# Ledger of designs, part 24: miniprotein binders against Phosphatase IMPL1, chloroplastic (IMPL1)

Target 1, 311 residues: Phosphatase IMPL1, chloroplastic (IMPL1), of Arabidopsis thaliana (Mouse-ear cress) (q94f00)
Amino acid sequence: VLSEVSDQTRYPRIGAKTTGTISPAHLLEVVELAAKTGAEVVMEAVNKPRNITYKGLSDLVTDTDKASEAAILEVVKKNFSDHLILGEEGGIIGDSSSDYLWCIDPLDGTTNFAHGYPSFAVSVGVLYRGNPAAASVVEFVGGPMCWNTRTFSATAGGGALCNGQKIHVSKTDAVERALLITGFGYEHDDAWSTNMELFKEFTDVSRGVRRLGAAAVDMCHVALGIAESYWEYRLKPWDMAAGVLIVEEAGGAVTRMDGGKFSVFDRSVLVSNGVLHPKLLERIAPATENLKSKGIDFSLWFKPEDYHTEL
Key: E = the ipSAE of ESMFold2; O = the ipSAE of OpenDDE; V2 = 0.75 times the mean of E and O plus 0.25 times the DockQ between their complexes.

## First folded at step 18 (miniprotein)

Design AD3 (from Z1 with R69K; at its last look DockQ between E and O 0.02; V2 from the best seeds 0.00; counts 0 for: pae O 10.4 > 1.5, placed apart)
Fold by ESMFold2, look of step 18:
Structure AD3 (fold): chain B 311 residues (1-311), chain A 80 residues (1-80)
Amino acid sequence: as target 1 above (311 residues)
Amino acid sequence: MTPEELQRQARELMERAWYLDRQGDYEEALELYKEAIELLLQALRLETDPWERRYIERRIEIYMQRAEKLKELIEEEKRQ
C-alpha cells in the first residue's frame, strides 16, 4: 500500500513489463551492438569533405543513411532472424507474428550531419508487444577536428547507462531554472504554429529553449540530466522508441503532449526529469487539446498491421 | 571449441554477470565479465572473417567498458 506513492510513477510507465523469451541482458547487448555498428558507418563519413557540390553532399547523407541501416539490420538479423523491423529507409521487414519490433533510425539529425554540426545519432529501440524493452543511442559529439561518440543504453527495469555508467535525470524543480528542448518539422501546419507559441512562451520563462535538431539526442540529454525536458509533435516510432525508454530508465517521465499515456505509435511526446512534468503540462496540455479542436490527427501512426500490442 | 561456441559461452557468462551487477554484487560480476572477455579473446584468435572479428571486438569493448566501471564501484564501496 505504501508502495502506491512515488513521484517516479505518477505517470504510467511505458517500458515493457517483461522482455519475453529473450533475456534483458541479451536484448541489451544486441541493441547496443546494432547501434554501435551503424555508428561505425556514420563515423567513417564524418571526416569526408563537405566543401563539395550540394548534390554530392545530398548523396553523402543518403549513402551514409542507407549504409548505417544495412549495418544495423545485419546485426539484428544475425541474432534474431524472425523479428519484425521498422526502419526509416527500409520500411517493414520480418515476421508479423513476432512479439519483437525493432524501431531503427540509422541517422537521426541528417541536417546536422550534413553540416558537420555535432548533434546527431544512431537510434535503435526494440519493443516487446508494443512496449520498449531495450534501447541504445550512439550520439556524435565534438564536431570537426574533435569527433567522438557516447553510447546510451537501457532495458526496461534495468536503468539507463551512458558509456557503461548509470545516469539520472536532473533534480531541477523550477521551470525558471530549466533548460528545455524542442523541435519543428518543415510543414507549417497547426501543430507547427502551436509549437512556435510554446517556444515563445517557454523561452521567456526558462533558462532557454534549444532547437538542436535530433530527437534521440534531445531525449538522451534529458536522461543525462543536462536538460530538463524535450517535446515535439509529429514524431514517428523510430524517432522515439529508444529515447523514451532511456529517459524513463533514468528516472524521468514520458507522456503524450496532452498528458495521456504514451505509446511509441503516438504522434507526440513530452519527456522530462519528472519533477517538472506536471508544471510543463499546465501549458503544453491545453495547447495540445486546442489542436484537437482544430482537427489534428492523434490516431496511432506507423503501427504495423497484425503486430500484437498490449496497449 | 569453435569461435561460435566460445561466443555462446561468453554470452551466458555475461547474462549472469549482468544479473549480479544489478544486484550490487560487483566483485562477482567483475570476475564473470573478465571470464567472458577471455573467451571472446580466444574466439578472436581463432576467427578469420573480418566482419566476425569486428563483431567479437565490439562485444569485448562493451564488456570492458562495464568491467572498468565495476572496478571504480568496488573501490568506492571499499572506502565506505
Scores: ipSAE 0.370, ipTM 0.793, lowest interface PAE 4.1, mean pLDDT 90
Fold by OpenDDE base, look of step 18:
Structure AD3 (fold): chain B 311 residues (1-311), chain A 80 residues (1-80)
Amino acid sequence: as target 1 above (311 residues)
Amino acid sequence: MTPEELQRQARELMERAWYLDRQGDYEEALELYKEAIELLLQALRLETDPWERRYIERRIEIYMQRAEKLKELIEEEKRQ
């Protein structure tokens, strides 16, 4: 009886070992409510006539981000007044003594939203002592004249769901059969150039690399099993906190791009279906170590001071 | 400057402040938070939309809370 040592044992789990004093079900309820409430704001905005002026699009994005964040924050504060919040636009709100940190992206994929291109999301993750405890991502799908949403959610140890149905990563074990995803930041520096070379290499050897433009969506597509991996440099905690938990709870693997233990405060992430993770790291890890050797900063960032973490 | 440009500059200062804060450069981080708050206060004076005003006020509260914590940390370092 060859014990199928489940490939899940190769990488440290990033999910919280406990959700503390709050039940996983109660955290999930509020996370889903928060994400859906933000998504209602985004849905109203996506159906508005877009003034195609550059300024009008920038204003629409900014107004939608802020309105979505405000709606999410109202839900969180109403349910958990003492919890710490880390939002993209808002920064840090709440009591730094809280074991709970809400990482909120009110609109992941702002460029896609601005263009009416499908693939943007509302992303809400809650950390317990720095580890993801519950998550919800509301992905916008379809496009003009056919906008719809699907809701991804997870709790640490509870599995991942899409529209209330259990999801799982793919079983694809060959890179040549994989559909991969990556993203690019706005800074065209050595990290960007390195990822562009990775993009080229993986485009050559795989079925293709998608550049969708929304980190939370990309991770949810890995969790859904329609893509095999996603990686990106220099994502913020709010970009990653929900998506990484959803991937892990879907049976995937989450690491830094150097293969090290991941924290949501890291400046690199690799998520995969687990099976491909070693093969991806054979290429991604040396490239990332080369960036470190050039003096690119990969230290933890956007971690609130005094926020207690069990990393 | 427009309220939007002031808010953008405040975000840029906040991002730099986060980096310095993480490095333990609390005095420099505190100065950037103070500058960001000043920019947001200017934005608030110019902003007429009630929703945007509330949003700016919230950002000010957030940055003020962090600035007060940084002052405490700086005082603690001076006592060691």
Scores: ipSAE 0.005, ipTM 0.201, lowest interface PAE 10.4, mean pLDDT 90
ESMFold2 (binder alone), look of step 18: mean pLDDT 85; pTM 0.819

Design AD4 (from Z1 with E15D; at its last look DockQ between E and O 0.96; V2 from the best seeds 0.00; counts 0 for: pae E 1.9 > 1.5)
Fold by OpenDDE base, look of step 18:
Structure AD4 (fold): chain B 311 residues (1-311), chain A 80 residues (1-80)
Amino acid sequence: as target 1 above (311 residues)
Amino acid sequence: MTPEELQRQARELMDRAWYLDRQGDYEEALELYKEAIELLLQALRLETDPWERRYIERRIEIYMQRAERLKELIEEEKRQ
């Protein structure tokens, strides 16, 4: 009887071991409420006429981000007035003595939103002592004249859901059969150049690499099993906090791009279906170690001061 | 009961229902979600603030989606 040691045992789990004094179900309800509330604001904006000057388009993005974040914050504060919040636009809000940190991206994929390209999301993740406890991502799908949403959600040890149905990562075990995803930041430095070479290499050996332009969406596509992996440098905690939990609870693996234990405060992430993770690291880890040797900073960032973590 | 108290009671039922779902007690979980939805519908009938009304409606939508999944699971178990 060959015990199928499930490949899940190779990498440290990132999900919280406990949700503290608040039930996983209560956290899940509030993250879903928060993400859906932000998504209603984004949906209203997506249906506005885009016959706008470049300045008017930038203003529409900025106004939508702020309005979505404000709506999310209202839901969070209604339920948990003492929790710490880390938002893209609002920064750090609340009591640093809280064990709970809400990581909020009110509009992941702003370029896609601006162009009406169907790959952007609202992303809400809550950490307990620095580890993801619950998550929800509302992905916008379809495009002009056919906008719709699907909702991803997860709790630590609760599994991952899409529209209330249980989801799982793919079983694809060959890179040659994989559809991969990556992203690129705005800084065209050594990290960008390194990821461009990874993009080239993986484009050559896989069925293709997608550059969709929304980190939370990309991770949800891995969790849904329609893609096998996603990686990116220099994502913020709000870009990653929800998506990494959804992938792990879908049966995937989450690490740093050097293969080290992941924190949402890291400057690199690799998520996969688990089975491909070692093969991906054979290429990605040496490239990332080379960046470290050049003095690129991979220290933890955007961690709130005095926030207690069990990392 | 106030709309706030009704919403609190609905959450207590939801917490229990979610635990029962994880144990595979789908029929009992479904009944608790139905009861929670009825409490939220009662809260909605009493609530006059537009924001609070929409908040309650979103909670109803979440509980309805969870209840519908449980119905599908119960029907699948009856076919086995």
Scores: ipSAE 0.858, ipTM 0.952, lowest interface PAE 0.6, mean pLDDT 94
Fold by ESMFold2, look of step 18:
Structure AD4 (fold): chain B 311 residues (1-311), chain A 80 residues (1-80)
Amino acid sequence: as target 1 above (311 residues)
Amino acid sequence: MTPEELQRQARELMDRAWYLDRQGDYEEALELYKEAIELLLQALRLETDPWERRYIERRIEIYMQRAERLKELIEEEKRQ
């Protein structure tokens, strides 16, 4: 008899208790529409030449980012003209008195997009009073000559879907049988170095650790049950808002990397299939506490000053 | 009816279909999704603006995907 830890009551839920005055179905439709509209822009760009000049490739990435963001914003504003929007390319816009904050990544995995490597996405999440209420991620798959998408979505309390079909995290209960995922930022600071040691330590005790390059995709793979966990330091709200809800609604666990209650405004995240979460924290949490003892603060970095939350 | 009114009515049907779907009432939910798709098709026939046409097309695709899943669930229930 082995210990079975599938009960998420050990870790506080991070999703909103309600979607407020807007129904779950309405929010879900709009997040899906927004993400798919941005993904249409990205899909038009995936077949453009990449063997052009470095400047031409950089412009393609920047133009695609901006066009995807603009397309997403137009859908959101068409449906909710007074909502607050936090976008990677456009910053903070909208009515700061709104209970709703949209966290938008119009192209998650820009390096992968530039190379045609099939791990990038459009990620759209909406918070209600600081907690994820609805989410959609449109993932690009296949690669050159074979591009396709799949759409992940969730509402708080409504479960997680991929292409309209309910999904659930894996039931893998041992790290030695787990496929793990992490990511690294450009800054080679103490958090980066710590994560390199975590990467090394987990590589040979598991089925492997992937470094795929798109945070929203990595979290969706955990929610789909094809990977067991994902962790990363220093992400921003638009990198995490959609993916964390999708994992939680697929039956997974979401915390900070120190094991504390996660908020989208934090700068560390650990998501998993739930059953492995305590085992992963046995190594990850002490490493994170060591970083905090050096003065690194992983909490509430990107919360807009006037955005009302229940955090 | 204007394209805007047709789309508003489709959203109302979608809201009800979502509730029925959550309750496991798949046959009634499927009928509401079909009605919502018909309204969106009518809106698309009347709409001339390229952006609004694409927006309606995306809504149709989302509703059709869920309708196809409901058909699968209904068939699964029949075989059980």
Scores: ipSAE 0.595, ipTM 0.879, lowest interface PAE 1.9, mean pLDDT 89
ESMFold2 (binder alone), look of step 18: mean pLDDT 85; pTM 0.810

## First folded at step 19 (miniprotein)

Design AE1 (from Z1 with R8E; at its last look DockQ between E and O 0.90; V2 from the best seeds 0.85)
Fold by OpenDDE base, look of step 19:
Structure AE1 (fold): chain B 311 residues (1-311), chain A 80 residues (1-80)
Amino acid sequence: as target 1 above (311 residues)
Amino acid sequence: MTPEELQEQARELMERAWYLDRQGDYEEALELYKEAIELLLQALRLETDPWERRYIERRIEIYMQRAERLKELIEEEKRQ
């Protein structure tokens, strides 16, 4: 009991200290409703015929993303008409004076979805003054002819849940026994090359590195304890806002890839089971500092200008 | 009561239930979720808009899932 508490204090918590005037329970209900509503739209699309043509796949993705986001926005606006929203497709919507910012990815893992490959999600996180307050991720599992979902959710200080059951990160204390996860963006620059070397190094020393292709899913797998860590460069706030809270509330650690204090507006993230976090940083942090020394931009991004934050 | 008023009352009960669950008061939390579900079922009977109906149904599903977890926890405590 005492030893588990000590590792959680090593890194700054990213979760909100308070949820403001709205109760954690109310925020949780609405993020779950929003994510489930978006997931219904995605579920209707998942069994649609996928044209072999690039255009037909692109159209299906785009139509599903927009329809999922619209459905999520309807739920958020019904409950909180004055809240600020940052969506992948819709951009910034609402009152910038709000302490609440909804970060919405209506379909994380668009490539997986397009191919009917399992591991994509709807991701909804709400920030209070820039810190995650509540989160829900609806993961699509199984694949063709056996599609199902599981719902991850968390509140700051409330713990993490999967299908209503309490979850926790793994206790794996050796990299050699760890299953790790990473992702790659579409830009094949120095950051991509650096992460490819990290992928190689960790593939050599661990039980393996997965490249699943959905950041919110990857984080939820860490929170569920079936993977020990996930890291990636240049994720957007909507990719991370829900998953980082779910990991932290599952007893994991969240930092930048340089080991610094994480914000959802950062251009790097490392999540882990906490116990492996220092060992992961021994490799990841020097690589990230090297990118900074080359002039790669790691400044905060996609932060609304007028959005008040206590970062 | 309107469907909206019933939904708001259900939310108030849910909020209390959520705090009781966190305190380990599972039996009392379960009872409040059951009451909240009954209010939502009443709202659903009065609601005619298809979108609002589905919204209420999703709320019921969430509360039912929470209630089922609490039943399991209560049963586990009785076995100890």
Scores: ipSAE 0.883, ipTM 0.962, lowest interface PAE 0.5, mean pLDDT 94
Fold by ESMFold2, look of step 19:
Structure AE1 (fold): chain B 311 residues (1-311), chain A 80 residues (1-80)
Amino acid sequence: as target 1 above (311 residues)
Amino acid sequence: MTPEELQEQARELMERAWYLDRQGDYEEALELYKEAIELLLQALRLETDPWERRYIERRIEIYMQRAERLKELIEEEKRQ
């Protein structure tokens, strides 16, 4: 009886039904290798001076982003020369006939990285026919004098891991006991204003709302069970592809902020521990519908024109 | 055997170990991870290119992390 009721309230899976012709173990190893290779570049840079000119700090961020992306691409291309790649710093490259699209954020949380604030990551996800198939996020923790990393990973249907250990979302079932996370873009538009009101409203009804500054990290914290939810408007595929699979494989729920079925190519996301998802949508979905009624489009952003999907 | 051939054999063992690990067959999985790591160590001894050496070292690190977790799981089952 409970399983039948639960089925009626569950949200559609967003992960791929299969990893295709490449085995889950192989694909998982390569996403983790790629993310760790990028993270080695970032780790070299975390100990460089931050009390320097603004131009010098901006160059450090830009150089680190580009070097991390290049290192990640070299691993992907060594293993899969014909896959399509979408990277934040280098755009779209590869064979448009491939079923595989790699979504790469070589440094998620660049402001935090610049300040030495310990919430940033390397995020690597690979889609099979438009759906996340494997993912890895290498999170930087500790901060100055204490830098370390931990590695999140997942395959579609294979569960989520942190440092090789199985992880699961929290079981918190009331918003009043929830720790929530959100983020804001740089544009102070209607979506931004709406999310400021959502932020304010949720601070009244929850244990608190964090604005940490790295989307992939925020989603991994939901998957780890230390936060109950994360939402944000105007994200890009490389911000979301890895984190959403990790949340889903940890037992969480993933939707658009209007409650609709999520695609990595959409421009909004709500992830949660699952049980709270309907309660969060009670406030989030109407606010999102109001934005849509004003003509704000949260659909497809960066899908390569000829990339085959089942979306 | 070349470093490339050794690495491919290591991947084949790791793929088998990964499935055993998911099934809860931790002792069999651990033995295959140990064999895969041995092959990667042989590949590393033969490899001279700095990029290829880093690549092999990262694979060793990943396999070792899972092997260490499997040892912990096996010990936990024995204490039960």
Scores: ipSAE 0.792, ipTM 0.935, lowest interface PAE 0.9, mean pLDDT 90
ESMFold2 (binder alone), look of step 19: mean pLDDT 85; pTM 0.813

Design AE2 (from Z1 with E4Q R8A Y19E; at its last look DockQ between E and O 0.95; V2 from the best seeds 0.00; counts 0 for: pae E 4.3 > 1.5)
Fold by ESMFold2, look of step 19:
Parts: sequence; C-alpha cells; structure tokens
Structure AE2 (fold): chain B 311 residues (1-311), chain A 80 residues (1-80)
Amino acid sequence: as target 1 above (311 residues)
Amino acid sequence: MTPQELQAQARELMERAWELDRQGDYEEALELYKEAIELLLQALRLETDPWERRYIERRIEIYMQRAERLKELIEEEKRQ
C-alpha cells in the first residue's frame, strides 16, 4: 500500500493552464535555447582570474551578466519579436499587448560566481498571462578546475526534466529527515531577522538547513529530490519564475511564505516536496504574518502595470 | 532548401515527436526525432554564419538528448 497524505497538502497550482497560441513544445525549445545560450557566455567567464582588483572582479561580474542577458534576449527575439521581456539588466522590453512575459536572470548567484563557488545559474522563465508556462535553468556545478553544467526544464502540465531525464521531488515525510534550504538578502531588516530565527529553529528539527546563495539553484535541488524545501523573502520575478515551475512540475508545492497562492510578482516563496508543506507552514506562516502586521508587504510587488494577467 | 527552411521543418517534426512521446508512443516519437536531427545536420552543412551554426548545434544537442532517453524507454518497454 502506498503512503497516504493529508488533503491539506494540496495547494493551488501556479503554472499556466494553457500556453496560448504557442505550443508547449515550442516554448520549451526556445526557453532551453535561451538559457543555454546565456550559459555559454557564463561558461566563457568561469575560468577568468578572480585574484584581481575588486573593481576588476566587479567588472567581470557586470560584463558577464550583461553579455548573458544580451545573448538570451537575442534568442527570444529571434523566435518571438512581440513578447515582453523583464530582465535584471534591461528592465521591461516591448510595447505590445503580448500575453507572454519572459523573466530572465542572466546570472543568478553573482557573489558565488565572483568567488568561483559552484552554485549559480542562468534562469529563464516565460509567463502566459501572469502564470509560468515554460522554464529552463542551467546550473553551474563542479567549481574551479572542474566546471560543468546541467539543464533543468519544464512546461506547465508537461513535467520537469534534468538533462532530458524526468525528475521528481523527494518522498521524505518528516521534517526530522529533511534537508532544507534558505537564503538571505544583504539588508539586515525585520525580514532578515525573522528568517535568521527560522533558520535557527529549523536546524534544531531537521537534518540541516543550507544557505547556498542562488535561488534558482536551490529550487532546482528541491525539484531534483536532493533537498526537501526552500524558502526566501524579498526575491524578484526573475529569481523565481523558472524555479517555481520546475518544482511544481516535479510534483512539489509552491506558495507564498504566508501560505497564500503564489505569484511570481510576490516577494516571498516557499517550495517543497509537497508532503512537508503544511508542516513547514505551521512555523513559517505565523512568522510571515508577524512581518505583515509590521507593514512589510510581500504581495504583487513587481507586476508591470501594462502586462495583462489572470492573477 | 535554405538552412532556415530546414530548421522550420525540424521544429515541426520535434513538436509532433514531443506529443507522441507524451502519449507514450516512443518508437514513432524516436523516428521523428531522428528525422529532425538529420534536417538540422543538413542545415548545419549549409550554414556559414558562426552564430547560426552554434544555434543549430544547440538544437541538435537538445534533440539528441531526448532521442537517447527515448531509446532507453523503448528498451524498458521491451523487457516487459
């Protein structure tokens, strides 16, 4: 007999119900091509010297980020000239009424990239009317002397893959056996302080909490089944759009940290293997409600005014 | 046939192959992926622009990865 789960573990899906006029296969191919093209730019840079001046290192990061974004943009525009694009370096591009919005993080984990620490990625997601429709993340692994990549992908309703192989979240059903992940911004505000307490508390009850430094990578690790959950406050749409779809299509759950229905324009996210989601929320949701009572808004922060959504 | 026309035909085959793959019709899906890869190889022989050549190569890599997985799935079915 298979294990039974509580009906309280079923959360609203966040992926698009349709990919509109563009087929899932077409979107999937283009999102993978875009992410891989950006990743070639990043790969050219991974072996460049890091023992240079701080300004030289900062320029390397900035130049790599901008070149990766430009490469990604070229692929998207080659295939879809009228789509809207939201990039970390280029803002929103497009003045059409397109239902498609591309959320691009050309280098997720810039501090890790600068240090050569092997947890960074290129992350490309495309939304249809505000909901993730297709996604790809190219993760950099190995580190100095041993750089390599692996490619995560998903379409809404199509499942999640890593290097063409189907992946699924873990089946871990107790927090005491879970490996968890979180992240922190550099602002030491109330959200940061709250998450430090969550970090401390979860290290007491789980197999450990990681702070790895790249949101898209963290979510892909949940989707791959090697970690059970990831949460973070104050992320932006390009940090989350691809990873959340990949987790959902791998069978995981995605919500805001208050337990509400997630949108990529929100400023908090909790992803998990699903089975553990209610148990994680028992602690995370009250902490998040306390922040909201102090006037810290985590909802619909970065929704472009002219982009049509069904949110 | 231009490299652009060959690439368009390959995309059409890939879309059909993906739908068959999703439905579990792995042998027919694999045949279509092989045909799509052959069209992309023809496009690559005709293409001279370095950026377009690398673009076509990335598409070939994607299709080959999926074709390899389909071969494994077909072998799993035959062991039934």
Scores: ipSAE 0.340, ipTM 0.776, lowest interface PAE 4.3, mean pLDDT 89
Fold by OpenDDE base, look of step 19:
Structure AE2 (fold): chain B 311 residues (1-311), chain A 80 residues (1-80)
Amino acid sequence: as target 1 above (311 residues)
Amino acid sequence: MTPQELQAQARELMERAWELDRQGDYEEALELYKEAIELLLQALRLETDPWERRYIERRIEIYMQRAERLKELIEEEKRQ
C-alpha cells in the first residue's frame, strides 16, 4: 500500500489558520456580496459600445473600474466599517490597526473587458493578519451576446466553491498532458524576458500555455481543474489574494516562483494542482533565482504600513 | 422587527447552516437556509431603500444558490 503522501503537505499553506473574531461563514457571505455587487456594475458596462475612440474606451474602463470599486467598498464598509482596505484604484483605506485587510480588484483583466474578450473578473479577498481568510471571484464568461458569470469562493479550511459546488484541482501528473497559464506585465524588462523564455519552454513541453490576461481568472481555472498551473511576476496583492486561497482550498499548491513560502505581498506566484508543482519549479525556480542574482527586486510590496501580519 | 434585525437573524441561521453543511448535515442545513431566506424575504418586504433592497436580494440569491445545491446533495445521498 503505497501511502499516497498527499502532495498537500509539501508546501506551507497560505490560508489563515483562523478568521479571528469573525466567523468564516460571515466573511464568506460579505466577500461574495462585495464581489457580486462589483460584478453587477461591470455587467451593466460590458454591453456598452466598444467602437469608441481610444480615449472613450479608456474612459469606459476607468469609469467601470472606479464604479465597481465604489460599490464593493460600500458593501465592505456596511458590514465592517473598521477593516483595512487595499484597492487598486482607491489605495489604502481604513484603520491600519485592523487584523483584516480587504484586497480588491474591481476589474481584473481590463484589456479583455475593453475589447469585450471573455475572461475578466471582480476579485475580492480578505486577509487575516496577512493570510487569506476568505475570497470570492466573479468571472465573466461567454462574450458578446452571451455574457454570463460564475462565482468562485473559498474560506481558509472551508474548501473552494464554484456556483456553490465544491471544486478541485486536476490530478494531471505529467507536464506533457497539462494545460498551463501565465501572464505578462506591461514592463518589458528582464523579468518579462525571463517569463517569455519560460512561456516558450513550457509551450514546447506541455499541451499549451494560455495567456488569458486576468490573474484571478487564471487562478480560478486552476482551482476548477481545467488548467494545471498558473504563474506570473509582479502581481499586486489585489490580483492574487482571492485566487491563491481558491486554488489552495481546491487542493492546489501556492508558492513563490522560487518555491519559497508565498505571501500576497510577494512579487512572484506559482499556483498548481500540487502534483505538478515540483516539476514546474525545476524550470521556474532557477529562472527566478537568476533574476534575483541580477538584482531584480523581489522584496514584499504594497504591504500597508503598520498592518500586522503573521507571515 | 426591523429589516436590519431580520437580516441579522438570517445571518445567524446561515452561519449555523454553513457549519452543518461543512459537517455533511445537509438536511438540517437546508432547513436553516430556508428559514434564513424567509427572514430575508420579510426584510425585503419592509425595506424601502433601493440599495438596501438590492443588498437583501443579493443575500437571498446567495442563500438560494446554496440551498439548491444542498437539495441536489440530499437527492444524491438518497440514490446511494
Scores: ipSAE 0.492, ipTM 0.799, lowest interface PAE 1.0, mean pLDDT 93
ESMFold2 (binder alone), look of step 19: mean pLDDT 84; pTM 0.810

